# VH-VL binders against MLP-like protein 328 (MLP328), part 7

Target 1, 151 residues: MLP-like protein 328 (MLP328), of Arabidopsis thaliana (Mouse-ear cress) (q9zvf3)
Amino acid sequence: MATSGTYVTEVPLKGSAEKHYKRWRSENHLFPDAIGHHIQGVTIHDGEWDSHGAIKIWNYTCDGKPEVFKERREIDDENMAVTFRGLEGHVMEQLKVYDVIFQFIQKSPDDIICKITMIWEKQNDDMPEPSNYMKFVKSLAADMDDHVLKA
Key: E = the ipSAE of ESMFold2; O = the ipSAE of OpenDDE; V2 = 0.75 times the mean of E and O plus 0.25 times the DockQ between their complexes.

## First folded at step 1 (VH-VL)

Design r13 (framework fv_remtolumab_arm2; at its last look DockQ between E and O 0.71; V2 from the best seeds 0.00; counts 0 for: pae E 6.3 > 2)
Fold by ESMFold2-Fast, scan of step 1:
Structure r13 (fold): chain C 151 residues (1-151), chain A 121 residues (1-121), chain B 107 residues (1-107)
Amino acid sequence: as target 1 above (151 residues)
Amino acid sequence: EVQLVQSGAEVKKPGSSVKVSCKASGGTFSSYAIGWVRQAPGQGLEWMGGIIPIFGTADYAQKFQGRVTITADESTTTAYMELSGLTSDDTAVYYCARDHYGWSTYGMDVWGQGTTVTVSS
Amino acid sequence: EIVLTQSPDFQSVTPKEKVTITCRASQSIGSSLHWYQQKPDQPPKLLIKYASQSFSGVPSRFSGSGSGTDFTLTINGLEAEDAGTYYCHQSSSLPYTFGPGTKVDIK
């Protein structure tokens, strides 16, 4: 099995790229209400809801398993991207590098996507590849679209 | 149901330390936070700090800086709160509480029964 | 640290009346506010989570509303068993903080 890798996927969106970017960038406090079947809570450890470099703790359910994840985020307004740098949590027991980039792109007037890039490196060769986590974050982006459309 | 069971009442002298335990039964210990909240006689609730066992590091309220240590032992599913440099102002009931669990709960949904700590000369 | 204030400090109410308790945060906390009930010599019990979501098993007479800095807990048709102290709590930012409490007595 590969020791490290990069996964890329594109999630088609109906809601505007700007509204989605704002949600992921500045409004994580809305996630439990919007997609509570995935995300049970989000807490600021350091910084503000909209700060570059903010550290947040996520409580979520992945494949029926409750997990926690601590990340430091990087904001790129020019490219409408938010990067989550993994620091601690269940994911970090199997991975020593876990960086997830959510970029919101309007490719054409009728083609809006969330491009998700996951950069990962395993703790050791016995760990599984994080394909389950890629499916999870893809589901977050897809399910958030329904809530953004209602707002 | 998840339950939190705390150690028994303590009577301590000024300047000593106290270590309170909180044993979790049921649920997934590593997947939720354990917070510590105290309440002085006739007063309100005061958050002291908390730990998410899988992180191994604790967070504290500034008021208790340098005096409180919160730890967790995943093998025994037990969280601990140690408070040093005790004074009469530390006389209170100390609670542990679970935060963020499963599909149904946010906030602090399960609480221990409380541990009374009395500091007197 | 985020400071929470509650009003009123205390209220004495006739059974079946409507009780309104407010909680104000010193800065925006989104919907990360929770309400607890505490009775003498008992630990607090969660009533409402994330501003407006009822915790399992809590009577429907309890409801919560608000977002940002201003939040309200409503008891519509107070029962004798509802006497106690009510606390708001924010989980938006560490350190967590509690409001000072509102005592509700029944005539």
Scores: ipSAE 0.147, ipTM 0.727, lowest interface PAE 5.3, mean pLDDT 88
Fold by ESMFold2, look of step 2:
Structure r13 (fold): chain C 151 residues (1-151), chain A 121 residues (1-121), chain B 107 residues (1-107)
Amino acid sequence: as target 1 above (151 residues)
Amino acid sequence: EVQLVQSGAEVKKPGSSVKVSCKASGGTFSSYAIGWVRQAPGQGLEWMGGIIPIFGTADYAQKFQGRVTITADESTTTAYMELSGLTSDDTAVYYCARDHYGWSTYGMDVWGQGTTVTVSS
Amino acid sequence: EIVLTQSPDFQSVTPKEKVTITCRASQSIGSSLHWYQQKPDQPPKLLIKYASQSFSGVPSRFSGSGSGTDFTLTINGLEAEDAGTYYCHQSSSLPYTFGPGTKVDIK
């Protein structure tokens, strides 16, 4: 119903916020091995794996459909947050704004949360709200949990 | 099944340009990358650049920046590579190839048959 | 750009012997390294994707290994039809790059 909005959710994870943050901030090359049913590839377009302002291209499957997404990342080490700012891709055909912020927060010695904030705006009134993409990114965070714990 | 069919062989004079087409059938054309790779006689493979059709611009190897233009037409599911300022060093076979699901870690799984471009006076 | 090197430049190998080809990247590329076979006057064919995964229809005598910067293609029991040139290719970052190739002849 809304033309723009912000989704916020929290995903409970185990272990160290710093290790989880490092995975999302710097180690995206490990995603296909860890959660290959979701993410089939990540390629550096510009910059380095760990660079603020780097541009990466993601190859993924959402609701059984293969899609591609190009993002520029913003790194906030003080808050252990990384922002993927949408540039191009299948999602951008339906949204003119699509920014996803992953923040890792230590709650206790062994418990953390991943706070996911999705800022979005539709290309036009006829486009669906991106709830499927929020479900998708939540599942990425949840499914990555076990892989970070083993590493 | 995805197939890539390229335009026919060309003979060109130095200083001219060549435009090679790559017609794709099957798959979701908007989502996969079409790359261009050349091979001079007796030489190895050289990636020139590529495009994911829904993106506004192509990506190029530095060596070819400024001489190569890569485009895609979603309505005809055809990619194009145009090389300008030809010299004899550009005599080669030019391939188009697909990277599945856009830029991914799978490699280039489908190749066109190749287009021979000969540059001679 | 990421530079790939290959060794050896060529091998002449007796049938049924083991062939080992190495590829080294100028920086870590994880497992984003692929192997192709090219026979004379043919386009390249994908053999091994993602360092160690066989592409569909590739004979089991072909295998790949490695990660990071050092990768190996192994042909365990070379057959006459395996003569050709083998290339590694990285897809970790744009621009994509290829190794210079390793020519394999039957002795």
Scores: ipSAE 0.069, ipTM 0.684, lowest interface PAE 6.3, mean pLDDT 89
Fold by OpenDDE, look of step 2:
Structure r13 (fold): chain C 151 residues (1-151), chain A 121 residues (1-121), chain B 107 residues (1-107)
Amino acid sequence: as target 1 above (151 residues)
Amino acid sequence: EVQLVQSGAEVKKPGSSVKVSCKASGGTFSSYAIGWVRQAPGQGLEWMGGIIPIFGTADYAQKFQGRVTITADESTTTAYMELSGLTSDDTAVYYCARDHYGWSTYGMDVWGQGTTVTVSS
Amino acid sequence: EIVLTQSPDFQSVTPKEKVTITCRASQSIGSSLHWYQQKPDQPPKLLIKYASQSFSGVPSRFSGSGSGTDFTLTINGLEAEDAGTYYCHQSSSLPYTFGPGTKVDIK
């Protein structure tokens, strides 16, 4: 079993890469209303909203279980990429490294791709690989599509 | 049904410390935040701090930093609030409540019954 | 920290009248504003969550509205049992803060 790795996936989305990027970069407060079955809340713990280096706390449901996640945000406007650096939470009990990058790439006038990169390292060899979390974040990107389009 | 049960009333001398417990039962503990809110007689609600048990570290209002310690024991599903250097200004009812650090859609939906702390010489 | 203010501080209302309480935040908090009712010698009770969502078991006469910095709690047809103090509370950012409260008495 691998002790660390990098998952990469592409999620096809519709519309504008800029709109999707904006949602993930600056409109996290909309997530509970948009995809409440996944995300139940988000708060700023340190820093300012939409600022590079800000620390946010997320309440979410993964595999039917309520969980909490604290992350440090990195913003890359040039590449329309946001990075969630895992700091604390349920997932971090399993992983000592958990970084998730969402990059939005315009492919055609009406089609985009969300490239998701998940960098992970287990706390120890007995921990499972975070494949379920990759599925989770993929579902976040996918389910947000309709809401971004309607905005 | 989720319930929060707090420890009993306390009478303390100035300069002493008080530690109030908040036992959670009937639901999830680690994924929620336990907040502490106090209310002086005839006054409003004042947020003191809170803890997400799985994080293990608490957040405090600036006013109480260095004087309050909030902890949580996941094994007993009990949160604690210890306040030191007590003065008469600390006379209040102290509440624990299930809150949501990031679960903003719910607010504090479950409250303890309150613990009266009286500080007098 | 985010400072919440409320208006009015106090109001005495005849039963069945409409009651309006406002809460203003020092900065935008989106919809992360909650309303609580507190009666004497009781802990606060959650009435409205996330600005406009009624908490379970709350009578329909209670409603909330607003976003950003301005919020309103409305009681359409005040009942005698509604006497108490109402607090707004923000959960947008730490530290969490409360409004100063609005006391509602029944005439």
Scores: ipSAE 0.292, ipTM 0.779, lowest interface PAE 2.0, mean pLDDT 93
ESMFold2 (binder alone), look of step 2: mean pLDDT 89; pTM 0.927

Design r14 (framework fv_remtolumab_arm2)
Fold by ESMFold2-Fast, scan of step 1:
Structure r14 (fold): chain C 151 residues (1-151), chain A 123 residues (1-123), chain B 107 residues (1-107)
Amino acid sequence: as target 1 above (151 residues)
Amino acid sequence: EVQLVQSGAEVKKPGSSVKVSCKASGGTFSSYTIGWVRQAPGQGLEWMGGIIPILGTADYAQKFQGRVTITADESTTTAYMELSGLTSDDTAVYYCARQYSDEWFSGYYMDVWGQGTTVTVSS
Amino acid sequence: EIVLTQSPDFQSVTPKEKVTITCRASQSIGSYLHWYQQKPDQPPKLLIKYASQSFSGVPSRFSGSGSGTDFTLTINGLEAEDAGTYYCHQYSSLPWTFGPGTKVDIK
């Protein structure tokens, strides 16, 4: 069983990379309203909604289980990417490294890609690989698509 | 242009180990990943593992976990795949390949392949 | 792990005909599917990357399409040099996997 790895996937989305990036970068307070079946709450622990290095706490449901995740974010405006670095939470009971990068790439005027890169390392050999979390974050990006277009 | 040149064919006894080399030329070695893929006689392609540059660590398919070790030497621009505990089921052609991605697209494709190294395990 | 299936297993076709090879993933992989061609006693060669982009130097008769779980490789006007085995390959999640291959022969 692999103890560390990197998952990469693409989520085809509609519209503007700038609008999707803004939602993930600066507007996390809109997530419970937009995708409440996944995200039940987001709270600022330190910083502001749009600040580099802000620490946020997420209440969410993954595979039917309510979980909590505390992360520090890094903003990369040049590459239209936001990184969520795992600090505490249910995920961190399984993984000692959990970094998820969401990058928004404009392909054509109406087509964009959300590139999701998950860098992970397990706490120990008995822990499962985080394919379920990759599926989860992919679903967040896909389900947010219609809400970004309408807002 | 990038080229990958592998070491020569090997005949091994059951229970031994084999170490195959893959020497890269052209391009910047540290800017791409080297993956290893094997093919048993008359069978399809099977990914064994690769080195992920962003982490500096190798990743392996579960089937080979504990038996395979993938390493790289920057000074000689050479990658290695060592497989231990050989059985006749390990008789195959072993390929190294460059794993690369486009700037606008995510995900790696294998665009440059070594010529292959035949490993025969017989008693 | 993501399982890839290909159809057909084997096909023998007349020169200049259109060939269609299908690859299905057990779960959605976006566009993280690549196509390779392998001739006897040679390493695989990349034909199509990211489901639909032709790799440099590949003849225009080769094209790819699809996304999510269903993908197609098309050869429009098969030439004798196209005989070989074709593999799809997913790069969406570890471990990376290949389809079982489709062998294409010329009549």
Scores: ipSAE 0.000, ipTM 0.468, lowest interface PAE 17.9, mean pLDDT 85

Design r15 (framework fv_remtolumab_arm2)
Fold by ESMFold2-Fast, scan of step 1:
Parts: C-alpha cells; structure tokens; sequence
Structure r15 (fold): chain C 151 residues (1-151), chain A 124 residues (1-124), chain B 107 residues (1-107)
C-alpha cells in the first residue's frame, strides 16, 4: 500500500530573488560549474533551457550515490516559481509521484527565501519517506546562493 | 573487460530497413547508456540516438526522428538500432558505443567502449 | 543544435613535436566536451572526457583544457602511433554533436 505526503521548507538567501529565479528557470547549464559537488551534469531532452514544459536529465550525487533524474518543468513567472515533475530516474524507483516546487520570495531587500515544496507518493508502503531527497534539494538551493552572489 | 560486438555487414535496397545488433559483455548493463553513431565513407561522425536501459527511454537526433528505432533487451544485454526508409545517403559504418554515465561527470554520451562497426550499403 | 568547429583541418608534424587542436562550440557547453582518436578502419577511441579528465590506458602525452566555448587537445611529443583523425564531441545538449575532425599525419 502506497502512502504520500508533502514537505515544505524555507531556505534563507542573500542573493536576489530575481537572480535565483533566473538561475533555476533559465540557466540550469550553470549548475555543474556552480555546485559540481552535487550536480555533475544537466542536459536537455526536449525543449529549450528556458521553455515551459522542457524535459531535462540531471546527473547528480545524493548521499554519496551517483543518480540520474529526468523531469518536466513548469514555469510560473507571476509567482517566481519553477516546478520539477519527476518522470524517471533513481528517485522514481522509490516514488511514483515526485514534484518539487522552488519559489523565490523577496519579502524585503534583506529577507529573501527559497520556499521548497515536495509533493511525494511512495511506490509501495515499504519504501522510505524521501526526507533524504528533501535534504538534498535544500542543499542545492543553499549552495547556489554563493554562486549567484558573485554573478 | 567490457566489449561490444555488432552484427555483420548488410547490403540493402532503397526503401528497405536494416536492424543492427550490439551485444554487451562485462559491467552492469543498467549503469550504462548505449549510443549509435554512423560514419559515411570518408566523412565524420554523426550521432543518431541512444538508449538508457534503466529507464527504457530513447533519444533521437531530429534528422532521424520517425525512421530510427533504438531498443534494448537487458536479459541478453543487447541493444538494437533499426533504420527504415533507406536511401543511398544511409550508406555508412554504424557504431554502437557505451557511456559510463552514471559514474561520470556530465551527461550520457561520453563514450568509452565502441563496437567494431557494421557496414551498411544501400544500392539498387 | 550545437555546432562544433575544429582547427586545423589537417596537420603534418615531425615526431616528438607538440600538436595543438582547437574545438569551438556555437554556445557554452560547460565542460561537456570529449576528445576521440580514430585510426583508419577502426572505431573511435576516447582520449579525454569532460574537457580535461584523463582516461585509463591513454598515454599521458594527451591532455585537454578549456571550458565554455573554447577547448584544446594537446599531444606533447607526437609518436608514430598517434597518426589519425581527432574529433571533439559535446554531450551538453541533444543531439550530441561531433566536430568535423582534424587529421594528423607524421612527416
């Protein structure tokens, strides 16, 4: 029997919400250079780097294990949010639903956050909850901040 | 030692199809992607497409979309490339190649092991 | 699609000479650039992966450098066995294109 849930967290940022949103929305090609200890590669499977509905393949290391993830993204410019909908990969062996929303919110010049929402459903009840993947995506947002600041 | 062994040479008529096999040995098949690259006589290398066996998914160059089909059988560790609607422009040596992508930096097609090649000649 | 260009198209060099081959991408590809050697009637052989990473079993005289749009393959002290055609290859975006090749002959 499958079980499901939603995780939400906020990552404080020093760089601008606009620059962070641009990075996640349109500039995924910069991720291996910025945070190569997490993300080793990103390739376009379908679409463009900045298109709604683009499908991308990620090569990354999570908990010391090399993994692959294929996703289709949805762009929401009004809310400065990008959604990654899981299609295939190591994560999808554990989960049948894996949707991660990154929203960039500027509350004040000095109060900027990345709000991460992870919507998940396990393949079966014996699978672990994806808390390790939540920790991973949180670390991507946090580590990207230093690179955005010097851009 | 990882090896890729391809099927033998083919002579085909225009309008027919050809199916080339590529049998892998050694290593974990699911850790690798198999790409297909062709080379016309005296010309350079042209990427056609590939398959990532763990996903069962395929990628094709737009030029070949609709007439190329790449498949894999993990139980026999064999990948296949079928090309239909053959013309004289398809006369080439066809190579399969493996990428150690799950452990490498970057993407699926830095190819470290190659098959010996299959010559396909299209003539009337 | 990403277009790769190589220079020179051809070079003939004396043994032990330093050989430099350049590859330029039509857009930034990070470090997703690989170098292959092909000898007559043989399949290509991977020499350098991800712009600068060495391959086990490939002589240390082969090295790669560059990032973004400009990449270089260097052979420091060409040997007779190094005659062949050298190709750059990008794995950044589909389709994963190759450069046109650089033919290296020995005088």
Amino acid sequence: as target 1 above (151 residues)
Amino acid sequence: EVQLVQSGAEVKKPGSSVKVSCKASGGTFSDYAIGWVRQAPGQGLEWMGGIIPIFGTTDYAQKFQGRVTITADESTTTAYMELSGLTSDDTAVYYCARSRTYYDLGSYYGMDVWGQGTTVTVSS
Amino acid sequence: EIVLTQSPDFQSVTPKEKVTITCRASQSIGSNLHWYQQKPDQPPKLLIKYASQSISGVPSRFSGSGSGTDFTLTINGLEAEDAGTYYCHQSYSLPYTFGPGTKVDIK
Scores: ipSAE 0.000, ipTM 0.501, lowest interface PAE 15.1, mean pLDDT 85

Design r16 (framework fv_remtolumab_arm2; at its last look DockQ between E and O 0.07; V2 from the best seeds 0.00; counts 0 for: pae O 5.7 > 2, placed apart)
Fold by ESMFold2, look of step 2:
Structure r16 (fold): chain C 151 residues (1-151), chain A 119 residues (1-119), chain B 107 residues (1-107)
Amino acid sequence: as target 1 above (151 residues)
Amino acid sequence: EVQLVQSGAEVKKPGSSVKVSCKASGGTFSSYAIGWVRQAPGQGLEWMGGIIPIFGTADYAQKFQGRVTITADESTTTAYMELSGLTSDDTAVYYCAREGDYWYGMDVWGQGTTVTVSS
Amino acid sequence: EIVLTQSPDFQSVTPKEKVTITCRASQSIGSSLHWYQQKPDQPPKLLIKYASQSFSGVPSRFSGSGSGTDFTLTINGLEAEDAGTYYCHQSSSLPYTFGPGTKVDIK
């Protein structure tokens, strides 16, 4: 039987949870300019930049390897959370479930956390756990921090 | 560096089909979209469709939906474009092109394949 | 599908003068707009990516600006070798689309 699990981590960020959330919810077109060593491109496959249920394609470099990922997103404005549900890509060759939730929580006037939840299930028992992808998404949140503060 | 080499010129009769190949060498094949762009004599560029090889499925411009089939073969690092139901309006140069390393834009282009449709 | 329009269709320009070419998108595409130069019997050549980022080896006289729906390619100090046709291209949303082109001749 295939192995599954959930990773949770928190990334401390500065500034406004609303501005950070807006970046991840609606402004993915800014990612290549801000963190281009990680994210080389984002394209709308279906929907709009800010639409619940939109499908987007991400070109990125993980562990020095260029990869591509197609996701359908779910938007939860009440909790300032956006979910990227995996559809296709290099990550889906090892995982049959790969959902990443980014939630932005204001802790004080200038301190926030980005809570990252990764829900996953391996394609089969031979596949590794996706710890490299969790490390990758943590680095995205951390490296985007300074670029939101300047907005 | 990535290079794209296309199959040679073709002369076709109306109603037939044409299949153009685009062989990629250098770099990673699976991750980067390969697009097909045509240009009729004296006309502008038209994006026909494209494929990201690892996805295995293509996306098409509405104008060509139903007549064009785009595929990729990872084992030979070759993309194909097949256009059916040819008419004289399909006489054009057909290019394959690929996205660049870190940013959008088609910075690698094949040499072009001239397809002439004549009766 | 996102429609791109370009203006002007054709421009005849004296060497060393400034050339301005505009591209308008039918809906917002952020900065996902790219510019190509094409000379006769050659494939297009990428000049500007992501609205304003010069591609490697492109002369500094070429620049791009704009975001959203309105974009501009500028050739500041036209050279004879710049004659050709210029296309905008969007990669914000599939399917990708090209503008109709702007032909630039040397006067």
Scores: ipSAE 0.333, ipTM 0.763, lowest interface PAE 3.9, mean pLDDT 90
Fold by OpenDDE, look of step 2:
Structure r16 (fold): chain C 151 residues (1-151), chain A 119 residues (1-119), chain B 107 residues (1-107)
Amino acid sequence: as target 1 above (151 residues)
Amino acid sequence: EVQLVQSGAEVKKPGSSVKVSCKASGGTFSSYAIGWVRQAPGQGLEWMGGIIPIFGTADYAQKFQGRVTITADESTTTAYMELSGLTSDDTAVYYCAREGDYWYGMDVWGQGTTVTVSS
Amino acid sequence: EIVLTQSPDFQSVTPKEKVTITCRASQSIGSSLHWYQQKPDQPPKLLIKYASQSFSGVPSRFSGSGSGTDFTLTINGLEAEDAGTYYCHQSSSLPYTFGPGTKVDIK
């Protein structure tokens, strides 16, 4: 079993890459209302809401379990990519490194993909691989689609 | 190539229990979810629950909660589904299926196990 | 739980015709909708994942579309081998429910 790795996946979405990127970059406060079954809350811990380097705390449900995640945000407007650098939380109890990158790429006038990259490293060899978290973040991207389109 | 091979057909009396096995071979087991889906004769697919072996904890549909137990043995790459309190309504083909690409979709399926409950 | 419905329940189609199957979710599931094909005495086979992404080995005549609550599986040019029952399936939230299925017969 691997002690570290990188998961990469693509989630097909509709509409505009810019709109999706905007949602993830600057409209995190909309997440509880949009995908409340996944996200129950998000707060700013340090910095400004849509600023590079901001610290945010997320309350979410993963595999039916309520969890908390603290992350440092990185913004790449040029590539329409948002990075969540894991700092603390339930996932960080098992992972030493947990970085999730959402990149939105326009494929056609009405179709985009969300490329998700998850860089991870276990706290130790006894910890499980974070495949369930990859499923989780994929579902976040996928489930946000309809809400972005209707906005 | 990843394959799932299930245990053979079962004939059970009402009130008894059945335990179906699902042996995985040819690929990763521990980090992928194994789901259980049943199909009554002439009916649709019904999700029962699933497990990610490395975590050891299973999720269940509310309908089966308290009556179904899903487990996994990493050493033998085998998942199990035990259903107790059987009634005729539990007569069905039971499938195990593997999650693919971290999304709990079922990309690899077992051949199915027919469970018949009759007095 | 999220309830999925499908329409129609049954479809009898002449080969080479277009087949359209719809799936509706009781609540928004974004793109977390998958399609399966099941033939008699066989386990289901994955066709489309995440609403529109074709699974490996699936013929190009199969396509999926939709988001939120309304989804569509399209078969452009039905082949005889496509007879079977098609199910939608959501992986947005537990429990991961299935639609009731749409049976497609060949005339």
Scores: ipSAE 0.021, ipTM 0.643, lowest interface PAE 5.7, mean pLDDT 92
Fold by ESMFold2-Fast, scan of step 1:
Structure r16 (fold): chain C 151 residues (1-151), chain A 119 residues (1-119), chain B 107 residues (1-107)
Amino acid sequence: as target 1 above (151 residues)
Amino acid sequence: EVQLVQSGAEVKKPGSSVKVSCKASGGTFSSYAIGWVRQAPGQGLEWMGGIIPIFGTADYAQKFQGRVTITADESTTTAYMELSGLTSDDTAVYYCAREGDYWYGMDVWGQGTTVTVSS
Amino acid sequence: EIVLTQSPDFQSVTPKEKVTITCRASQSIGSSLHWYQQKPDQPPKLLIKYASQSFSGVPSRFSGSGSGTDFTLTINGLEAEDAGTYYCHQSSSLPYTFGPGTKVDIK
């Protein structure tokens, strides 16, 4: 069983890449309203809602279990990507590296995706691979699409 | 029902330190922020800092940085606030508070601990 | 840090009248504004969360509104039991901050 790895998936979107990118880049404060069944709260620890290098704390429910996650975000406007670098929280008890990149790509007028890349490394061999967290972040991207379309 | 129970009143001399405890019962302890808020006589509420127990490190308001230490013990589900270098300006009621099961605002509060600093 | 200001600092109100309390933030906090009631010698109690959502068990006469920098708490038909000090609190960014409070007395 691998001790580190990279997961990649593509989530098809109906809403525009630009609107999705704006939501993930600059409007995390809307997440509890948009997908409150997943995300219950988000607080700025350092920086602003739209700043590169901002540190945020997320309160969320994963597999019926309440968790917290502290991350530092990196913004890449050229590639329409936002990276969440894990610092502390339940995920970081399992993993010593947890970086998730959300990239919004319009391949054609009818082909818009969120490409999610998860770079991970386990704390030790007894920890499970983070496939449950990949499923979770994929669900965030998919469920956000419904809210973006209503906006 | 989630409850927070604080330690009893303290009378301290200037220059000393005080350590207040906040024991949580019911609900989840490790994943919810526990904050400390003080209130001087006749004054408003002042946030001192807080800790999410699973993170292991606390965040502080700048005014208290260097004098306050907030810790949590998951095995006893107890949070602590220690304030050093006490002066008469630190005379206040000290509250612990946390977010409840739905993680919105501070919906569960301790009963408060009165700390009096006098010679 | 985000500074919250409240107005008025004091109101003396007859029962059944409408009370309006305003909270203003020094920068945009979205909807991350919460309202508390505090009675003498008691800890604060949460009334309204995220600007407009009533906390469980809070009487319907209490309502909140606003977003961004301007927020209002309304008590529509004040009852004698509503005497107390009302505080706004922002959870948009650390450090958390409170408004200075508005004291509501019954005539």
Scores: ipSAE 0.175, ipTM 0.740, lowest interface PAE 5.3, mean pLDDT 89
ESMFold2 (binder alone), look of step 2: mean pLDDT 91; pTM 0.934

Design s03 (framework fv_socazolimab)
Fold by ESMFold2-Fast, scan of step 1:
Structure s03 (fold): chain C 151 residues (1-151), chain A 122 residues (1-122), chain B 109 residues (1-109)
Amino acid sequence: as target 1 above (151 residues)
Amino acid sequence: EVQLVESGAEVKKPGSSVKVSCKASGGTFSRYAISWVRQAPGQGLEWMGGIIPIFGTTNYAQKFQGRVTITADESTSTAYMELSSLRSEDTAVYYCARGPYYDRSGYPMDVWGQGTTVTVSS
Amino acid sequence: QSALTQPASVSGSLGQSVTISCTGSSSDVGGYDYVSWYQQHPGKAPNLMIYDVSKRSGVSNRFSGSKSGNTASLTISGLQAEDEADYYCSSYTSYSTWVFGGGTKLTVL
């Protein structure tokens, strides 16, 4: 097993790329209501809901286990991407680098995807690769699609 | 600390192509945009293009469109710049430089390679 | 494409201040807060001095950046001999590209 790596996946979406991007970029306060079985809470530690560089704290359940994650948000309007850089939390006990990029792409009129890129580096060689966290963030994107479609 | 190491000097004939490599060390290559900037002897800096490896997005300066191709191999943390149809005016030092693309594609070039001298001569 | 406009040379005396201008258009300098300044000594790669118009990259407080309309400026106060170098501005453009200024040779008298 590698000490660092990059995972990439594409999640097909039914809702518009623009509505999804807006939700992830500016409307994280809606996440507990939209996907409460995954995300129980999200609070601003620094900045605003829609500011570049905002720091937020997430309370969530991954694999039936409650966890906390603190991240710094980076917004890229040109690429319709939002990056979550891990700062603290359960994930960071396993990883010293954890960046998750959600990019919303309309490939054709009826082909819309969320491209998720996870860049990671382990704290040490004994830590597992973060495939469970990749599965988790894929589920967030897929389940959010149902809510965006109804909005 | 990230360091960018470029491939060695090249001497090429007019009409040929050159491919320069830029290998990142210390840190995760895919976290940064990589730009290519050239400087002809005694002249100023000229941006040729860049790549955001994680998105596969490339942007080229209009002057080089059709002749320049920038690629990246994340598995080896290496970016490449290939310039075709070489002319004598392509004689220059070619630099790679990184910027943190997560701050949008507009973040500055804060780490530079040592430069690769390409000489185009008959 | 045109490069951003900088004076070819500027001069200042030890301990004085000098300002280097960088003029573009609304599609680059005037449209974005992504203006950078680079210092280059002979035979060396450029070194980032200022980014995002006014943010210092760990350089001395003697270096400051500003912008008004389509013109960005680099001001160097308390000039020292080692400041003698070429200075380049750079800006993001509406075409998702970067453009450099023509460069300014600073002579410290």
Scores: ipSAE 0.035, ipTM 0.651, lowest interface PAE 6.6, mean pLDDT 87

